# Designs tried in a protein design chat: VH-VL binders against Cytochrome c oxidase assembly factor 8 (COA8). Part 157

Target 1, 167 residues: Cytochrome c oxidase assembly factor 8 (COA8), of Homo sapiens (Human) (q96il0)
Amino acid sequence: APERGAERRDTAPSGVSRFCPPRKSCHDWIGPPDKYSNLRPVHFYIPENESPLEQKLRKLRQETQEWNQQFWANQNLTFSKEKEEFIHSRLKTKGLGLRTESGQKATLNAEEMADFYKEFLSKNFQKHMYYNRDWYKRNFAITFFMGKVALERIWNKLKQKQKKRSN
Short names: E, the ipSAE of ESMFold2; O, the ipSAE of OpenDDE; V2, 0.75 times the mean of E and O plus 0.25 times the DockQ between their complexes.

## First folded at step 12 (VH-VL)

Design ob11 (from oa1 with heavy chain L34I; framework fv_pabinafusp; at its last fold request DockQ between E and O 0.31; V2 from the best seeds 0.57)
Fold by ESMFold2, look of step 12:
Structure ob11 (fold): chain C 167 residues (1-167), chain A 124 residues (1-124), chain B 112 residues (1-112)
Amino acid sequence: as target 1 above (167 residues)
Amino acid sequence: EVQLVQSGAEVKKPGESLKISCKGSGYRFTEYWIGWVRQMPGKGLEWMGDIYPDDSDTTYSEKFKVQVTISADKSISTAYLQWSSLKASDTAMYYCARQGWHYDESGPFGFDYWGQGTLVTVSS
Amino acid sequence: DIVMTQTPLSLSVTPGQPASISCRSSQSLLHSDEKTYLHWYLQKPGQSPQLLIYKVSNRFSGVPDRFSGSGSGTDFTLKISRVEAEDVGVYYCSQSEHFPYTFGQGTKVEIK
């Protein structure tokens, strides 16, 4: 199959880390940091007796993790790309090369880099505002379904104990 | 894959104490009753009692109530059967078993998964 | 205590032929939820018991469809439509409606 690495330079790969916990695990696992997002993925346990409500919660958590991983992977890539372009542009304007005499990448002082950080934040303000809104919306939904699952589990416990008390 | 793994065979003298274990894996351990079943050599099955690991709610067969203690440690998904003073008549195979249930069905299934058994031999 | 009585206690069957085991309880096993808490187990030689049928007629996961259960009240039957060599062992009926939970004496099934 052809390699398409160049088509990915502006967009990070979709999806979450391919790290998998041991097959015998019966708990959620926190994996190593994802290469692109630097976020640690959670690998969700699928119980043997999973109810439809539990499945809905698990899928919502998986979708939210994928959404979050993809957002930060894309932002990290964009940040790195725009940082290098900013440095390159400012070095060119100052008549300086991209590398020092020692061969290291040339850089800008902290005050000069502050202009980049201000510009980057301004350009991405609305994107991060929508991210924050969606993050809170998703976490509220997750909390709501966690409450419903907790009640369902209490109900299942009570049903088992009711049967035994009637024995 | 639901598994119940029991501790190994024991050879004991009368009057000694013993605690055998049953470790559950592949399911939410705290949500199922774990029962203990005795099988005397060449005989049938006898229910001894059970425990709900979440809150340690324990039920004993009257026959065994003063002879054994059933307990659980939910932090390590393990149930226990314990004697303070063994008798020769305690020589038997001891099974742990999970009382099954499903979210889509009313009422439990009886014992759907069993441990491999722990042979306890008590002789002077 | 609820006595569970199995008949026959021993059964010798030609491979491929049907087999039938009866179980009678000393009291009704019907619960107020309208379910009957009678179960069947097989203990193969040298192995732990395994669940075959729960609540009279429901086959447990992985149990072949040649096994079927029926009955109501105090009378129950396990049928094997075509006995195979792997079906050898001791079959137990059990009730979980009344404390203490009890088992039948067992029915030993052998190949003739």
Scores: ipSAE 0.622, ipTM 0.842, lowest interface PAE 1.1, mean pLDDT 87
Fold by OpenDDE, fold request of step 13:
Structure ob11 (fold): chain C 167 residues (1-167), chain A 124 residues (1-124), chain B 112 residues (1-112)
Amino acid sequence: as target 1 above (167 residues)
Amino acid sequence: EVQLVQSGAEVKKPGESLKISCKGSGYRFTEYWIGWVRQMPGKGLEWMGDIYPDDSDTTYSEKFKVQVTISADKSISTAYLQWSSLKASDTAMYYCARQGWHYDESGPFGFDYWGQGTLVTVSS
Amino acid sequence: DIVMTQTPLSLSVTPGQPASISCRSSQSLLHSDEKTYLHWYLQKPGQSPQLLIYKVSNRFSGVPDRFSGSGSGTDFTLKISRVEAEDVGVYYCSQSEHFPYTFGQGTKVEIK
């Protein structure tokens, strides 16, 4: 039985954004769009007095960002590959070459490309549904922890205020 | 590194208005009380008041409540001390200072970081 | 207002000798959280005040081990085990338990 070669799923390299925020920054930074996902990464600020709850929130945001980056990087690669395959197959069916007489890359019309988009969306519908579900779950968790951190900050402020002795 | 940088020395006449600044850097400016402390020439330290920059909650010493206004702009991490009408008796060094705290400790640590001071001279 | 009384107001010390400054508050500085909010500052000549000790006995970051604070309730002490030339300045006790926050008169430490 011939060993079916494990298709090396070309996982998009986790492109470490080369963007380094200024060392003296005390806020989150937005980097340039990632070349694979086209998403702008957020560089999270780490305060010197970070509470465990704040740290948990930061980690959750970072994990969610990484998850989102990986999903879209892979989705964009898949999309690009399938788009090219579709174009080639349609051109072949039309008896057209991959290049025009002028040497330009042959393209399909808008209607033909609309068919591709429809098919692609249909094929990936379940994947997108799971993505959306998980996206909402993650963002709900983030929002929940944001609320907790907000309450903690209020409490910390109050701890710093010494009760005015009501004379 | 935590730093508080104050505006430069001021020379004013009685009756003039003045606003001096204190810019915080190297920390979460919105989560620390910023206090103002007066030091008259050759005298001790006097707490004037403080502000919480996140919501601009302010506390004043009764001695200074009607004399000065404390404010903050959290967008630029800056606290302010202002006079509507200066007096000769306002001649002093003015310090801004951060009230230190830690999430695992109760209460403040006192003023852990100080600005370099702003000398205000009011003379006719 | 809480009155903070320092003694002495001036101290001349030979280098290498110990120094002690007392601070008395007019009211207890013990908070309901069982912490005492007394702090010590040093203002060196021509400089801003700097925190030395917070909450009676805790050294602030970068403060040498020769500095120590003690006390409870209304009576507090700052000790310098071996005075160095760099320790010259005015020392202030301060309370942050009651509004308004108040400082002692200051103790000027000089070298003989």
Scores: ipSAE 0.786, ipTM 0.916, lowest interface PAE 0.6, mean pLDDT 92
Fold by ESMFold2-Fast, scan of step 13:
Structure ob11 (fold): chain C 167 residues (1-167), chain A 124 residues (1-124), chain B 112 residues (1-112)
Amino acid sequence: as target 1 above (167 residues)
Amino acid sequence: EVQLVQSGAEVKKPGESLKISCKGSGYRFTEYWIGWVRQMPGKGLEWMGDIYPDDSDTTYSEKFKVQVTISADKSISTAYLQWSSLKASDTAMYYCARQGWHYDESGPFGFDYWGQGTLVTVSS
Amino acid sequence: DIVMTQTPLSLSVTPGQPASISCRSSQSLLHSDEKTYLHWYLQKPGQSPQLLIYKVSNRFSGVPDRFSGSGSGTDFTLKISRVEAEDVGVYYCSQSEHFPYTFGQGTKVEIK
């Protein structure tokens, strides 16, 4: 298994693979999907000449990624837990066991599962609404700082070329 | 990790053309001036010229202006130094180097990272 | 062209002792931004030059604190507080204030 107990390394079963960017990369690196959130983490490239403004943008993007991954990890765990509870409850009501004669997990038919999905979405509607609101707020902030960084880069190019031509 | 890697040593005859390369990695190649510096055997350093890879804007030392051409291909993060017709007096070590800058500075300063050098020998 | 003059041309130092190299420019290297564009490079035997100090007194990344630069206008000094075996090589001062960029003739530092 890739994850073991409290160990923090992201390793393949062989224990030799790490989630890290390729050496000499000047771009962000996208990793494999997280086990719980099913989202791909981004490892951000840090240039050796990173300005405070660039650092603020990077930290904002990292914080947004952490928030997003935590939200979906929690949502997926809640969904799985409630789905399992719903299935067990309905099977108990029907007088059925938790596993079929073939040893597979007992499941409900599509009509019964539709009830669960409808109830789950209705119950979590406000949670998803607040998620979307925060998602847009975060993306507005990121876009704003991306604009500021773009202007800073134009200014830096101008400074380099002005100094070069100053006699 | 910032790195500049230059092409290998060259042995040429007078009158031949030559183009040597300098490939940058580990940084935003288009945001830094790349300079070329000559060092004749047993002598000191001479600045030849610079190029800004984003728009191929060049500056030359007057001494080298008609002797060489500096160019760059930003799609492969590579700068070039070229002679149309070599002379024995061109025998030297040629270095490429990046001009450093910081966001809080007024412009570029010192050559902060250097290639390993390309030895060019011109003899009959 | 700005002429950069270094003294001495060669220096033999006992390990652990200090060393000092002077550099004089034919014109002021002070820019209108109040910065002085004078830099120091070290070329170790068989190696490329490496940046030691930029704009008079700023140590480049990874450069030991035993190296220090000082000066203003046209007169500059590089000091090594305690010379080590790895410090052998040729030291160059350079200016990037005026075109063309120019280098001093070099100071060879050797261990006694």
Scores: ipSAE 0.536, ipTM 0.794, lowest interface PAE 1.7, mean pLDDT 86
ESMFold2 (binder alone), look of step 12: mean pLDDT 92; pTM 0.946
OpenDDE, look of step 12: ipSAE 0.741; ipTM 0.890
ESMFold2, fold request of step 13: ipSAE 0.506, 0.523, 0.531; ipTM 0.770, 0.776, 0.788
ESMFold2 (binder alone), fold request of step 13: mean pLDDT 92, 92, 92; pTM 0.945, 0.947, 0.945
OpenDDE, fold request of step 13: ipSAE 0.784, 0.786; ipTM 0.916, 0.918

Design ob3 (from oa1 with heavy chain D54E, light chain F99I; framework fv_pabinafusp; at its last fold request DockQ between E and O 0.54; V2 from the best seeds 0.67)
Fold by ESMFold2, fold request of step 13:
Structure ob3 (fold): chain C 167 residues (1-167), chain A 124 residues (1-124), chain B 112 residues (1-112)
Amino acid sequence: as target 1 above (167 residues)
Amino acid sequence: EVQLVQSGAEVKKPGESLKISCKGSGYRFTEYWLGWVRQMPGKGLEWMGDIYPEDSDTTYSEKFKVQVTISADKSISTAYLQWSSLKASDTAMYYCARQGWHYDESGPFGFDYWGQGTLVTVSS
Amino acid sequence: DIVMTQTPLSLSVTPGQPASISCRSSQSLLHSDEKTYLHWYLQKPGQSPQLLIYKVSNRFSGVPDRFSGSGSGTDFTLKISRVEAEDVGVYYCSQSEHIPYTFGQGTKVEIK
């Protein structure tokens, strides 16, 4: 079974709240959901004393976030477009207009909409399988570099002390 | 911008406890040793000890080891210097100071940023 | 403990003239990385100390280029090429090679 790391974010529409940005932050922080992908972006702090290894990790995390944002933004648009097309196609097949007698937008019942959801999942199955594979590959690489940065930080602590405390 | 902001001046009586603070901002607080330096009235500078906030690893000057406790709360980027029982001889200015370093250079720079100081006066 | 000895302890200079402060350590400050961990600070009246020179000769950010450091082993010198009114204060050398870290006695620089 696939395991997704701390980089994964929930997809709305669940109860997201507005986030108040820290005034003077020297930490990474999580922003509000993106308009198109509905994912919460991480805003990366760039310290003045950033090592090349730390920069490589940060860039990998940024690139992975951008890739993930792009994927879900595209999926959300595709889902919305295909949903509307499915509804219009099924209404047309039933000989019904796009509007009700009251002028309101015509819809399909839950059982009819279940057909759309099944077809959408089936049609996009391979795309989501490749996404999942790439997600794990990216998160493995991120985890590997996080380990290397952790070791580098231990070394940095030690080199700041020419001698350890008095014996 | 790197800043170290210390708690305000204290007037105390002998035997009282005291905990003064130093809040760091504008840098990764947990990645730098933070030291405490005493300056007695009309005297020079004395290193008391330091702490690495990431793991609370502390080093004390032998002169001060029994007299004070150095601690840190990394969740609020704050270090502390505390006495359980003040003496009149503890009257001094106390500075916190960050030990500077850069990933691209060997070894530390000494104390590159200092707090504004906390004046502690211990008298009857 | 490593004793840091500064000379002179007091220095009165005419504005625009050079000044020189010596610092001697009781032991070598050379580390195994071939760097020497001696630093210079200025404490202006009523202010916290500020770093001027680190590792003998490296000028800290924002420090005017009239300040320079030199020396090796146990003998070090801070030079001010043209003393200005803002340079008044007490200058300290310090070492970070040995625990405990120690400072010199300070050199008070005044305008004559």
Scores: ipSAE 0.623, ipTM 0.846, lowest interface PAE 1.1, mean pLDDT 86
Fold by OpenDDE, fold request of step 13:
Structure ob3 (fold): chain C 167 residues (1-167), chain A 124 residues (1-124), chain B 112 residues (1-112)
Amino acid sequence: as target 1 above (167 residues)
Amino acid sequence: EVQLVQSGAEVKKPGESLKISCKGSGYRFTEYWLGWVRQMPGKGLEWMGDIYPEDSDTTYSEKFKVQVTISADKSISTAYLQWSSLKASDTAMYYCARQGWHYDESGPFGFDYWGQGTLVTVSS
Amino acid sequence: DIVMTQTPLSLSVTPGQPASISCRSSQSLLHSDEKTYLHWYLQKPGQSPQLLIYKVSNRFSGVPDRFSGSGSGTDFTLKISRVEAEDVGVYYCSQSEHIPYTFGQGTKVEIK
């Protein structure tokens, strides 16, 4: 039985965002777009007095960001690969070369490319549905914890303020 | 590192208005009460009031309630102490100070970090 | 207002000797959460006040072990086990149990 070569899933390298926020910053930072996902990463601030609930919220946001970055990095790679294959296949069917007489990369017209986009979306529909489902689940969880943290902050404010003695 | 940096010394005449500032850095400015403390020349410390920068909730000592206005701009992590009309008796050192707290502890820790002070001199 | 009374108002101490400052509040500083909101500050000459002790007996970060606070209810004490030259200044007790927050008169510590 021939050993089915393990298709090396070209996983997009976890792009180490080289963006380092200033050390003295007390807020979240938005980095430049990632090379593979084209998403702007958020660098989350870690306060000196971070509560366990705040820490949990931060971790959920970070995990969700990493999940989203990985999904779109892989999706963009797949899209680019399939787009190139489609273009090559269509050019071949037309009896056209990969390069024009001027030496430029041969391209398809907008109508032909519309067929590719439709096919790509159809093929990836289930994947996108799962993505959207999971995206909503994650964001609802984040929103829920944001609400809890907001309540905690109100409570912490109240704990810090002593009562005015009613004379 | 937590720092409170106040505006420079002020020399004013009676009847003039004044607004001094205190900029916080190295911490979540919006989540700590910031107090103002007066120290008259050669005298002790007097709490004037405080502000919670997140919602600008303010508390005043009755002694200072009509004399000063405390405000904050959370966008630039800055608190203010303002007089509409200065008196010679307002001559003092003014300190901003952070009310310390921790999530796992009940109540405040007192004023854990202080500004360098702003000397206000009111003379004819 | 809660009146904070310090004793003595001035103290001259030989280096290496212990010092003790008393602070009495006009009312109990015990909160309903069973914590006592009395604090100690040091103002060194020409400097801003700095926190030494919070909630009666807790040393603030960076405060030397020679400083200790004790007390309950209305009577509190700051102790310095061995006074050093750097301990010169005015010491204040303060309460944050009731608004307005109030300070003691201050105790000036000098070296002989």
Scores: ipSAE 0.791, ipTM 0.919, lowest interface PAE 0.6, mean pLDDT 92
ESMFold2, look of step 12: ipSAE 0.571; ipTM 0.818
ESMFold2 (binder alone), look of step 12: mean pLDDT 92; pTM 0.945
OpenDDE, look of step 12: ipSAE 0.751; ipTM 0.893
ESMFold2, fold request of step 13: ipSAE 0.583, 0.600; ipTM 0.816, 0.829
ESMFold2 (binder alone), fold request of step 13: mean pLDDT 92, 91, 92; pTM 0.947, 0.942, 0.945
OpenDDE, fold request of step 13: ipSAE 0.777, 0.790; ipTM 0.906, 0.920

Design ob7 (from oa1 with heavy chain Q99E; framework fv_pabinafusp; at its last fold request DockQ between E and O 0.35; V2 from the best seeds 0.60)
Fold by OpenDDE, fold request of step 13:
Structure ob7 (fold): chain C 167 residues (1-167), chain A 124 residues (1-124), chain B 112 residues (1-112)
Amino acid sequence: as target 1 above (167 residues)
Amino acid sequence: EVQLVQSGAEVKKPGESLKISCKGSGYRFTEYWLGWVRQMPGKGLEWMGDIYPDDSDTTYSEKFKVQVTISADKSISTAYLQWSSLKASDTAMYYCAREGWHYDESGPFGFDYWGQGTLVTVSS
Amino acid sequence: DIVMTQTPLSLSVTPGQPASISCRSSQSLLHSDEKTYLHWYLQKPGQSPQLLIYKVSNRFSGVPDRFSGSGSGTDFTLKISRVEAEDVGVYYCSQSEHFPYTFGQGTKVEIK
């Protein structure tokens, strides 16, 4: 039985955004769009006096960002590959070459491309549904922890000023 | 590194208004109380009041409550001390200082970082 | 207002000798959380005050081990085990338990 070669799923390399925020920054930074996902990464600020709850929130945001980056990087690669395959197959069916007489890359019309988009969306519908579900779950969790951190900050402020007035 | 940078020395006449500034950097400006401390020439330290920059909550010493206004602009990490009408007796060094704290403990840990001071001279 | 009384108001010390400054508060600085909110500052000549000790006995970051704080309730002490030339300045005790926050009169430390 011939060993079916494991299709190396070309996982998009986790492109470490080379963007380094200024060392003295005390806020989150937005980097340039990633070349694979086209998403702008957020560089999260780490405060000196970070509470365990704040740290948990930061980690959850970072994990969610990484998850989102990986999903869209892979989706964009799949989209690009399937788009090119579709174009080639349609041109072949039309008896057209991959290049025009002028040497330009042959393209399909807007109607033909609309068929591709519809088919692609239909094929990936379940994947997108799972993505959306997980996206909402993650963002709900983030929002929940944001609320907790906000309450903690209020409490910390109050702790600092629970002082007696000298009568 | 935590830094508090104050505005430069001021020379004013009695009756003039003045607003001096203190810019915080290297920390979460909105989450620390920032105090103002007066030091008259050759005298000790006097706490004037403080502000929480996130919501601009302010506390004043009764001695200074009607004399000065403390404010903050959190968008630029800057606190202010202002007089509507200066007196000769307002001649002093003014320091901004951060009230230190930690999430696992209550209360301030004193003034852990100080500005370089702003000398205000009020003379006729 | 809480009155902070320092003794002595001036101290002349030979380099390498120990120094001690006392601070007394007019009321207890013990909070309901069982912490005591007394702090020590040093103001070197021509400089801003700097935090030395917070909450009676905790050295602030970068403060040399020769500095130590002790005390409870209303009576507090700052000790310098071996005075160095760089320790010249005015030392202030301060309380942050009661509003308004108050400082001692200051103790001027000079080298003989």
Scores: ipSAE 0.789, ipTM 0.916, lowest interface PAE 0.6, mean pLDDT 92
Fold by ESMFold2, fold request of step 13:
Structure ob7 (fold): chain C 167 residues (1-167), chain A 124 residues (1-124), chain B 112 residues (1-112)
Amino acid sequence: as target 1 above (167 residues)
Amino acid sequence: EVQLVQSGAEVKKPGESLKISCKGSGYRFTEYWLGWVRQMPGKGLEWMGDIYPDDSDTTYSEKFKVQVTISADKSISTAYLQWSSLKASDTAMYYCAREGWHYDESGPFGFDYWGQGTLVTVSS
Amino acid sequence: DIVMTQTPLSLSVTPGQPASISCRSSQSLLHSDEKTYLHWYLQKPGQSPQLLIYKVSNRFSGVPDRFSGSGSGTDFTLKISRVEAEDVGVYYCSQSEHFPYTFGQGTKVEIK
């Protein structure tokens, strides 16, 4: 890829914005929301002198981000699909069409939609419970490795200072 | 990709001040000593001093200690070399260079990456 | 200050032939960590110096294996097993054990 003149930051919540990380960036940075998960991906910096601990932390953060994006992309898709199926089924039971007389998509009132939300939450309860458990486990591991990397960086600074002083 | 990009060539008169810059990219700028090296026309290399940008800890060659000031702005990954009053004898090429190290090795390995150089010409 | 003395100061080499550059320091470059802080650089015409060999014998990344370094104490040698046209330039030894850091006078290598 060609060299970028500056890091771009998108302030609009848009999934269609083109956004490319600068080749010379030495920091992590946050991209625009993903179209499917509606989450902002982190674009991770890979340092030239990356230690095994730093690499492990970076990969763990990348894998967690991918896992999280996939979960919510799947849940958003499932929610949308099941919502339409529920509406379609209930309109058919009432003898109504999928469109109003004005041509707009027909829908159910708030009381009728409450049944959908209750059913959706019930169907997905166990899945969200496992998601929460795994989310906490992943974040605990990330925090643990962040601590190890911080100590390693302090150690490296001390080594460079000691040698420079011709000890 | 590690890069050190220096400010452009300068033509100055004796007695003028000057501040030249060196911008580091592609690595964690604050974690490496950054040195300045002078090369007078047709001559070899002379180490002037270095700086640790994280805390601005600075070491000078005694030859240059009162001649120049070395500083850094870590927020923009930039180091500086400056003169308060230039002399004709300051005409030279000036390089910035990073003192390399690797997590897997016990000590630094000299200047592993160098800037392109800044030619400073001081003439009446 | 530590004086770094290179010999020869100029070297003309037939392509494909070996070259050898000597560097002598006025004081030992051995540090208490058992490493010797002697480095070699090449400055090609019109370019910045580039690191070739660090801590006596370690090739920097991307440096061809025809370059090798050796030595101990105060006497060091850079060898080029087969000189190529791209190896033309000025070679410097340098020490980073004692302040101020110092460089040798340079050895100009050219192809005859």
Scores: ipSAE 0.574, ipTM 0.815, lowest interface PAE 1.4, mean pLDDT 86
ESMFold2, look of step 12: ipSAE 0.530; ipTM 0.808
ESMFold2 (binder alone), look of step 12: mean pLDDT 92; pTM 0.943
OpenDDE, look of step 12: ipSAE 0.759; ipTM 0.897
ESMFold2, fold request of step 13: ipSAE 0.522, 0.539; ipTM 0.782, 0.790
ESMFold2 (binder alone), fold request of step 13: mean pLDDT 92, 92, 92; pTM 0.945, 0.945, 0.945
OpenDDE, fold request of step 13: ipSAE 0.779, 0.782; ipTM 0.912, 0.914

## First folded at step 13 (VH-VL)

Design je10 (from je1 with heavy chain Q100K L101V K106S S109H P110Y; framework fv_ebrasodebart)
Fold by ESMFold2-Fast, scan of step 13:
Structure je10 (fold): chain C 167 residues (1-167), chain A 124 residues (1-124), chain B 108 residues (1-108)
Amino acid sequence: as target 1 above (167 residues)
Amino acid sequence: QIQLVQSGAEVKKPGASVKVSCKASGYTFTSYGISWVRQAPGQGLEWMGWISASEGNTNYAQKLQGRVTMTTDTSTSTAYMELRSLRSDDTAVYYCARDKVYDFYSGSHYFDYWGQGTLVTVSS
Amino acid sequence: QAVLTQPPSVSVSPGQTASITCSGDKLGDKYAYWYQQKPGQSPVLVMYRDSKRPSGIPERFSASNSGNTATLTISGTQAMDEADYYCQAWDSSEDYVVFGGGTKLTVL
């Protein structure tokens, strides 16, 4: 239907957000789980005097969040789509309609669905392995930049301390 | 598919008010904000303000404070911008634009779809 | 309150790389956005969140944002790219959207 087309486009996992961070927030804010990715998005606080290094760290964290959100939203959408296709195919094979006489969606029992889950996991094994590899690579980079930011902050505090002695 | 359709051109006298409409279609209206941006002939883009389609919260550019009002009607997926006490230097094309202020990843205003524009001429 | 400065015009020959700059105090601390506007038409989003490209925008468009300067780069510039280009940022302190003055790209 038209409503479903508009709804899916507006709720697409590719960056559509419906939550609004608190006014004048001085902290990172955590939103509700995304409908498609089922992950809670983090809105990062952006100070006006953010250093270039701090900006790089924040942007890296934001990029990692976007990548992670898009991966799981796409994975969940693919799972949902393939599940419906599997159910449709099995019901067709049995000569059954897609809906019961009462108008409810027809379903398969747990034993029949086990075939789908095994196939899905097998098909997506390599994809999940590459996801885990990339996830660790991204978190290693974030940790590296966190260390650099920490060193910068220590150095700046030492400089501030020395200046205060002159005043 | 995603579309913002604005009302037609207006010719107004100095001191009058104008109200421009912007009808959204092809998306869930309350999931985005609406920003208004104007452009005087041969000049650049000037942001006027924004409204939350879900909450009705507004924020207006300081130089237009007291002269502009933005509203929405969620039942018709329509946004409105009223500008009062019109002056000749208010002559411009007025745009509505879908505002991605609720974007999970940025949290800042930016505009992915724009209306066709409404020319408002203030003269005589 | 932030101010964004763009060169009024940039000229390039077909096939050359066009570079359009946008300068503002600590602009690299904010996200930069870019819009293309052809005469008589509405603006079109061509780059978002510093360097992200919307679906439908050719891969020859790229952008960066660092320090005080954001840059839109168009590789292998075509006649169809001739337009006005506007940068945009958001000033979080006042919840105020700022546009650059615009750059007219001429492809000769």
Scores: ipSAE 0.000, ipTM 0.490, lowest interface PAE 16.1, mean pLDDT 81

